# VH-VL binders against o27280, part 55

Target 1, 266 residues: o27280
Amino acid sequence: MDSMNVPEVLEIKRIVEESESVKTFIFSWDFRREVRPGQFVMVWDFRDEKPMSVSLIDPVRSEIGISIRRVGEFTDRVHGLSEGDLLGIRGPYGRGFELMGRDILLVGGGIGMAPLAALADEATARGMRVDALVAARTADELLFLDRLEAAGVNISTCTDDGSCGFKGFAHERLLTLEENHDMAAVCGPEPMMFQVMRILDERDVPAQLSLERYMKCAVGICGQCCLDDTGFRVCAEGPVFWSQELSRVREFGRYRRDPAGRRVPW

## First folded at step 19 (VH-VL)

Design Bg15
Fold by ESMFold2, fold request of step 20:
Structure Bg15 (fold): chain C 266 residues (1-266), chain A 119 residues (1-119), chain B 107 residues (1-107)
Amino acid sequence: as target 1 above (266 residues)
Amino acid sequence: QVQLVQSGAEVKKPGSSVKVSCKASGGTFRTYGISWVRQAPGQGLEWMGRIIPRTGRARYAQKFQGRVTITADKSTSTAYMELSSLRSEDTAVYYCARDDQYEGNFDIWGQGTAVTVSS
Amino acid sequence: DIQMTQSPSSLSASVGDRVTITCRASQSINNYLSWYQQKPGKAPKLLIYAASSLQSGVPSRFSGSGSGTDFTLTITSLQPEDFATYYCQQSDDTPRTFGQGTKVEIK
């Protein structure tokens, strides 16, 4: 059909409080529009629009969940909403994760666990063995632990301050774990993903990593989400990339761009 | 393995208040909520409200709005329910229960606290 | 508020019997339905969640079915420890609400 891509206005059905800074907003969803783990949606608060990860995909209940960290003006306004309030949602967009083999490793930092929680649900439903390395600054910022545990995921934790699990960075904890996975899925702060990718590459573990970039159209037309060197559009060819695709991208893990397009250090 | 242990039985006069504690042992609350459910003698179960201890946010059934205050102390893994302006119909066993934010069911229950309101 | 109506309010049965208990919601609750067992003087115990999923540690003679507004708890081959009161509970909307209970008694 030749329809313009406009947001659908949906009522917030339920709000799950994941941490002091992260909420999951649950909406009824018509699954004629399929949603896969690793895809994103554009969330519209009737003033501005931002990309957000889908963390819950439940076709049986006809629900999706979108996890949002409070980090600025837009997310402050969204966190101030209540059940019954309205948001615009367009999507889903992008390439999701692809599952392979029988043993998968998830490595998530902070809000990066959101798309991985959705992937864990799919992997366990397929009968895969799922190990998750969940990282945060503090114990209270570790996301989705209860949900992952209930799904039968084998969890390892690390925190910067040592308040839960291994004290240190995700890649440091990864070095102390067994090397027995068929694939890995990684999402979190880009410096963390770069370090994790190097370890997984040395172990010959196929890895998929989810990137965040500035987005406006989300359908691959405007060019705002392009990566340096390759011209990959994060909203169209990603946000999930294989590690070998990212090995050609100079900017990955080395710098980021602000909303004006200027290079800034991580 | 995780258990919820509640404070002991209480006898109260009409118009007073009662505060019941619910302590988690064998673990912390993490992202689970703690709901309060009461059961009058010979009657069914009635949900009163819940708190999410990690964030401190509570919600209440409308019937109890203004009379019930639910709080939590993360450092001691303890939740509290205070019911004010007690009436004889508030005589009941009060349960705390671990509340899954996604499913909304109650998989672990405290042993119950009997509260008797009489003159 | 979503009203939950159980039927029957009580029943008498013998060890070995198959019993069924029904629960009806006043509006669709999808599969946001749980079943609990409560024995006198004890806290309720979760048996079934999401309408049909068996809670860990619950005997397989318990099963749940249904979606939308009509739900059923079935006990195949009733055992002496199954004489109790059973409650359904919806969690689709706030406030969470319970059915009035079904007492299963020994004949």
Scores: ipSAE 0.826, ipTM 0.911, lowest interface PAE 0.7, mean pLDDT 89
Fold by OpenDDE, fold request of step 23:
Structure Bg15 (fold): chain C 266 residues (1-266), chain A 119 residues (1-119), chain B 107 residues (1-107)
Amino acid sequence: as target 1 above (266 residues)
Amino acid sequence: QVQLVQSGAEVKKPGSSVKVSCKASGGTFRTYGISWVRQAPGQGLEWMGRIIPRTGRARYAQKFQGRVTITADKSTSTAYMELSSLRSEDTAVYYCARDDQYEGNFDIWGQGTAVTVSS
Amino acid sequence: DIQMTQSPSSLSASVGDRVTITCRASQSINNYLSWYQQKPGKAPKLLIYAASSLQSGVPSRFSGSGSGTDFTLTITSLQPEDFATYYCQQSDDTPRTFGQGTKVEIK
């Protein structure tokens, strides 16, 4: 078996508490295995395995960070872990974000900001101007603001309840922003991404969007993360897609398939 | 432009408790932690513990475990450090400091609170 | 716990001098090392973080270097306001620990 696909048991070096529901787990990483923003890893707690976005990439310290939102049994267990505990990590997998141009707009919602935070670091390191629209339900759920600010990112916030920044949704805030960017990267709830993509397309801004689908193998074999009509495998051809690619995916923004393969509306 | 402002000096008897406050002005704690560091007269700096106000979770140095309690009130942007069973050795200046969770450094400090424990 | 040892404990210098302070960790701490300046009756002030990153607002005459176990704080040209006590601090592990301090005095 390919060693890449065998989970490496790693010690949790540090845990960053991003919010009440989100923690970032930091691991030592051998950067001979390159990892890019937008790629994901499979996290194994020795009982179950789930795909998680890489939110921190630090070649200097030889560390990566994986941000995990508490949403179910698996993540409940993981959130119960402490520094020094062990997890299995295999990957990275999937297609990450590509950077182009000088100005980039990041639009993220909730945990979707995880891969965008890593992308922000890379973009800033390359000398790009980075604007980030960070969305969440409430102020306390806004993620990575301090980290982004420290990196030199220009941040606009929006919250559903108006507790911080613009009161409303990300696409609504985006409509109020007239600045042009060379490209955009989007990650968050699919309905949000759908609306954001529409706006960006109308503005002729090239956009990449990171999709979330149920997946098991992460290596393009089982097909559980296949997108209808296209046959795109989120774990192989994605999770990052260009807007032009997603325009071919009719299910995008409309429905997903659950673990049983049933269509479930967003 | 965030500032940390601590409560005033305290004089306590051995066996008593002291509670020091640390209020953030000019902003909120956001995702930062608040660490407490003390400094005995003429001595170095000693880390006591940290709280993440956003989550309310605190960690303590083993030396102070069971004797120190760190809390925070997000609504007032105030952190607290309570030290019980005071001893003469606890005489020190106590500092609160903003704690960067990623870097682990303390970039903003309170002005310090002198606590004197004497019989 | 990670032990931090500074050298020297004290030094005398004149304005304009190059000053070097070292800090050694009992185990590797990567670059999770910060330097602080403290003046009498005042709280410490962050100078350097991540071993070599200059904190905003800190004069460029301050610099940090090192990784792993050995670290150095350098003041290229000592100014009158630089006479103080300096501390290193590791943030690789909990509890956070400080060096014993280095007092920079006027010669």
Scores: ipSAE 0.934, ipTM 0.962, lowest interface PAE 0.5, mean pLDDT 96
Fold by ESMFold2, last read:
Structure Bg15 (fold): chain C 266 residues (1-266), chain A 119 residues (1-119), chain B 107 residues (1-107)
Amino acid sequence: as target 1 above (266 residues)
Amino acid sequence: QVQLVQSGAEVKKPGSSVKVSCKASGGTFRTYGISWVRQAPGQGLEWMGRIIPRTGRARYAQKFQGRVTITADKSTSTAYMELSSLRSEDTAVYYCARDDQYEGNFDIWGQGTAVTVSS
Amino acid sequence: DIQMTQSPSSLSASVGDRVTITCRASQSINNYLSWYQQKPGKAPKLLIYAASSLQSGVPSRFSGSGSGTDFTLTITSLQPEDFATYYCQQSDDTPRTFGQGTKVEIK
């Protein structure tokens, strides 16, 4: 169908200060439009529109939360907003995570922990055992630790500088963990996800990974979010992909594309 | 387990200021806020404001705008509340409380600091 | 500001009684409602959050219910240590506000 969703203008109900650089914006939401962990929304600040992952899904309170890291002009403007201010939201879009089995491993790097926090809430609500490996550059950038602890998640941390937990990269810490999980969900910097995927594949752990790509339409029409080789559209067939799907993609973990389609190093 | 320990009782003159401290022990603040709640003798509870120590951002109830300043020192895990231009009506027990940013409830309270304003 | 009104303001009860305290918000607050117990000379203690969730370490004789504007705290088989003042508190909007309190006294 040749139509685009119109953003719904919503009031920011609450802002949670997750770190110096990350805020979670909470909105009232009509859950007749279902939202699943791993799906994304397009956030419109009345000048530009960017995809953001849903980090909180609360049908009881009719609320969703969107976690946004300050990284550029758009996110700087959004971070300058206050409770009561307005943002446009369209969606949700994309394929979310599928839960299976009884034991799940979450591996999150930086803001990539946001969709995994939503998944952790669902997994614990189903009675699953949840282990999370939470990675960041420094201790102050580790996200959602308090929320995950409150949900009963077993947390391992790693930081590049060693300021909290294991000193090093997420995939290095992963090598020291048991191989007893029924599935894994991974989200973070693409180089990290590539290394983690390799280890999980060797261990025969079914894994789902969440990608970020440039998006314009968010419904699969414009082709801006396509992956090399497969023609997969991150906004339509993803952003969550199975590891088997990604193992056939040359660009994964090696480069990204700018809005003009040009290869750019990570 | 985390505990909040407040500074001791104060007796103050009208027109002066008081600064109450609230130190966390057995843990860190991480993403929790610290709220300040007061209770006049024989009265109910009144929220004054909150700081998020991680970011240093504070928010105040309208009634206290201009008179209350809430700060935090992450290096010592201590929050502070300063109330200026004291009146006899400010005689109360002042509590700090750990404030869940998502729930907005207070799961850990300090022992309270009695502040008496008299001439 | 959201006003929170408790009923009754006080009540007398005997050990073993079932007591019910009501809290009404001036507008819908979903289930952003918490209950606290306060004994003389002590800080309040969280009992119930999210309207009906029991805080860790709180006896199961305490329970909460309600959503929207009307909420109830129930204490079954009242014990001597339960004679205290009880407060509800909303956290749906800033400023956070408390009910005026309900004093539960021995009869």
Scores: ipSAE 0.813, ipTM 0.904, lowest interface PAE 0.7, mean pLDDT 89

Design Bg15
Fold by OpenDDE, last read:
Structure Bg15 (fold): chain C 266 residues (1-266), chain A 119 residues (1-119), chain B 107 residues (1-107)
Amino acid sequence: as target 1 above (266 residues)
Amino acid sequence: QVQLVQSGAEVKKPGSSVKVSCKASGGTFRTYGISWVRQAPGQGLEWMGRIIPRTGRARYAQKFQGRVTITADKSTSTAYMELSSLRSEDTAVYYCARDDQYEGNFDIWGQGTAVTVSS
Amino acid sequence: DIQMTQSPSSLSASVGDRVTITCRASQSINNYLSWYQQKPGKAPKLLIYAASSLQSGVPSRFSGSGSGTDFTLTITSLQPEDFATYYCQQSDDTPRTFGQGTKVEIK
């Protein structure tokens, strides 16, 4: 049995309050176990287990960060934890982002910025030019702006209510940006990603997108995260997909499967 | 650039309370915290507590727990530190400082507020 | 609480001198260590963060090194404006704690 699949009980070293609904939990990490931006871990609070994106990868400090948005019972419990408390973490799993070129565009919405923040750090460390379009419903929900700026990322913001930056959706803001990049990485609400992907395709910008689906095993066995038609398993073949791959996925941007396997529209 | 501007000097009697303000100009707090650090005459620096204005959550040093209250008003980009039950030992310059949640450093400081507690 | 101990408490130096200040933590703090400069009647100024990262706008003659428990601030060539008190600060744990300070005086 792969030891990677056994949750390691880790102490929460620090908690960063990203927003009212998002916290980043910092853990010590043995980097003999490689982790890449775009990969996820399974977080276990000793009652339930959920997939979470890695938002910080710090080999110098031997730390990782996991950003969690409060959305239900599990995350409510996790958000109630304090520094020094314990969580089980297994992984990492899935396919992460691949960096290419010199100029990269990051397009993120809400908690979708979590894996992109980690990617931004790596890209910047490699000497790449990083532009980020950060979207949220309100200014107070914009994530990682200060961290991204500190890393040298050029940021454009977009909010639904216009409280910060462009008033509107990410794809609308993207249409106003004329500069092309060598590649793009996208993560956020699937309807957003769907529209952004179309724009990027029209501009011939290679794009990778990170999908979210109900996930149980994280190892490609249970099939709960299987995408229709293609048979892609988000936990195994993803969660990061190339736009060409997603173009073959009918459900992308249209619907998802709930835990019972029922179609649920976005 | 962002600057922190604090309220003016205070002279207080023992047993009273003092409330110092710290206003950010040139920007908002965003995800930064605001820490309060005091310095008694001729002494070093002492961390009192921190607030994350975005969430309103504050943490305090145990030494001041129950006697200090740190608050923030996002709408005015202002943080406050209230210290009650003042004693002569509380005579110090009180600083607010921008607190990086990831690094834990203080990259921007207010000019300081002198608080004198005397009978 | 994590105790931070600086050495020396004070030193005398001349313009052009190489100055070294050390800071020791009572326990490992990784690289969560910052250095500040404070002049009389003024607020502290951040010089170094993450043990060795130079804060924007700070002259390159300032540098920091170390990890774990032992840290060093170095001024390669002391300038007239560098006579001040320097503090280290750990940010690995709460409460945040400072060293007692090192006063750099003119010889």
Scores: ipSAE 0.933, ipTM 0.962, lowest interface PAE 0.5, mean pLDDT 96
Fold by OpenDDE, fold request of step 20:
Structure Bg15 (fold): chain C 266 residues (1-266), chain A 119 residues (1-119), chain B 107 residues (1-107)
Amino acid sequence: as target 1 above (266 residues)
Amino acid sequence: QVQLVQSGAEVKKPGSSVKVSCKASGGTFRTYGISWVRQAPGQGLEWMGRIIPRTGRARYAQKFQGRVTITADKSTSTAYMELSSLRSEDTAVYYCARDDQYEGNFDIWGQGTAVTVSS
Amino acid sequence: DIQMTQSPSSLSASVGDRVTITCRASQSINNYLSWYQQKPGKAPKLLIYAASSLQSGVPSRFSGSGSGTDFTLTITSLQPEDFATYYCQQSDDTPRTFGQGTKVEIK
């Protein structure tokens, strides 16, 4: 196998406490292996392996950050780790975001903000104007606000409970915003992304959306992450898709396949 | 613009404890931490520990481990530093500072709290 | 713990002078180095972070350079308000540690 597909055992250099449920793990990275916002890595804790988005890309420091939400046994174990502990990381994999134009809108929900935070850094570094709509259930679950502000991002927040910003969902907040952008990048709960995509399409704003599916191999072989009808493999053709591509994906925003391959609704 | 406002000067006896407060005004802690740094008279700066108010997790310098407790109340945007078993060498100005988790710098400082330990 | 050593401990300079302060880490800290200015009776003030990034509101006469173990703070043209004590601080590892300080005095 290619060396890229062999997990590299890396030391956790630092841990950033993003929220009660989200931590960002910082690793030294050899940037001879390029990584782009929107790409993911496979994280191996020597018992299980899960795909995780890269939330920080710092070529100056030769570091990357991986933000992980505590949602199950694997992530529970990872969240129990400390600085100095080891993890296996292989990748990066998948298609990342493509930047175009001068004005970009980021729409993120929950942990979906992870790849968008990295994208924001790149966009701002390129001199783009970045607006970000950050959504979460509550104020305490809003992620990366301080990072984004530090990067010069114009932030609009929305929370389900109204504890911060607009009370409601991201697509509802988006409807209240009249300004158009050259492009949009979207990542979060798929129902959110589905609604956001519809709005952006109606406004003729080119949009890229990052999908989440159960992945096993990450190299387009096993087919576990195949999308119905199209045969798109989220790990290979994605996870970032253009809205035009997703328009062909029947299951988008409607259902997904679980680890057993069963169709389950969102 | 966030400011950190600390509690007033303290005079304590050896063996006693002191608890200093640090309130953020003009905003919330968000994802920032609060570090405590002390400075003895005519001396340099010494990091004591840090708390992430959003998560409640604290880390301490080994020198103060077991003797210092850092807490935070998100509802009041206030962080606390309690130092027990006070000694004369604990006489110092104690600062709270906003701690950027990514950069590790302290961009906002409290005005400092003078703590004098004397018999 | 990472030890931070500043040089010199003190220096005398005149208004308009170029002032250079050095900070050395006992091990590589990448660019996780900040510089602070402290005046008597006041809290430290952040000047530079990430070794070379100027904090908002800080005059451009202040600059930082370096990576790894050796870092430098430079004041291109010393102003009357710049007489103070300066500290470097590493943020690569916990505990955070400071240099012993450099006092810049009027000549």
Scores: ipSAE 0.933, ipTM 0.962, lowest interface PAE 0.5, mean pLDDT 96
Fold by ESMFold2, fold request of step 20:
Structure Bg15 (fold): chain C 266 residues (1-266), chain A 119 residues (1-119), chain B 107 residues (1-107)
Amino acid sequence: as target 1 above (266 residues)
Amino acid sequence: QVQLVQSGAEVKKPGSSVKVSCKASGGTFRTYGISWVRQAPGQGLEWMGRIIPRTGRARYAQKFQGRVTITADKSTSTAYMELSSLRSEDTAVYYCARDDQYEGNFDIWGQGTAVTVSS
Amino acid sequence: DIQMTQSPSSLSASVGDRVTITCRASQSINNYLSWYQQKPGKAPKLLIYAASSLQSGVPSRFSGSGSGTDFTLTITSLQPEDFATYYCQQSDDTPRTFGQGTKVEIK
């Protein structure tokens, strides 16, 4: 039986401004607590606690980066912090991405690129060929392009408004890309991930997708992150699932649950 | 390949202001910052401040706070540095440099703009 | 502000020599250290970042080492084009600061 971790209070060492709405907060980290791409941490601002994906894993500097999009009261407060301010961090939690083969496709929408940026760093360090499809509403919201380029990743972009790259949705751009990858890793809005998963399944490309669900304990005890049909706990059996695991989950891509547990459409 | 091209040399009187431009060619700024670094004759390098063009946020070394304004125009891929209340010790070559937010290093430099402040 | 102190301030060397330049930070800067080469009348050129990572297009005879407070730039076999002034720069904290420079001159 899992035991809860106590948050470690860490100083914000550096803040990277990724876009008007996304900041990456960098902390010192003791890598005796290993972190893998696709795992998450619980970020505590001494009032509330929310799960956030790790976007930078740097054992040489003993640093991690956590990318946070401003979407509500908690993230507004965190975005108001400065270097030197404190946050509580507990984790890491969850199952991260597994790398296989030599050619990987990353498909990321918005902030979903955060765990994929960390995965891209690991994949390129292993000598894999990495292609990334990076999607956003506008050019200014495309995330991590400079990091991916510097790592030698082959980048395709799409934007809803056509301001950069392909005009349209990620799955539409994906239909025009090469079908020669050994695996894919997908993270972004759940409707996007569902459409992308369908295409990858038709191409017989093994895919891992990272889900977001409401979390409280992060260690599998409270049940707040459970998926319908299977009872998978996103914080324990996920957040990264193989496409085959998700094919058994009727809620995936179709609806979500609000904090009170009610079904709402995407 | 991005290159930074700066405006030409200037001669100024004490008490006046100077505005130096820095235009990126061959690309856009994306998430890179633009830092300004100066070098007085025979002296070392001194960081003045930087802007993140994507967000419009600038940060300044305390020494220059209140005298330097750094701005950017995303539509023209141009950053500007304005130094006011010029003094003779502001005589220097002023460089713009592309600033990696993660590393904090400067991988692309403009050619420099000589500013001479004399009576 | 983090003060960066280079040693020596200048040195004379011949083509083929091994040259070592040191840089000391007034407090720990992890490996947030970069080295630049500057020739007269030209902008600085990035050589090394993250203390030891070689910038693209920089010859392998340049190397960097160190972490914390003490850092070294080494040129293993000086070439005629290497006579220049070298600067270290920290980026761990604001303001970014440079060492005072080390001038490498031909003997």
Scores: ipSAE 0.800, ipTM 0.895, lowest interface PAE 0.7, mean pLDDT 89

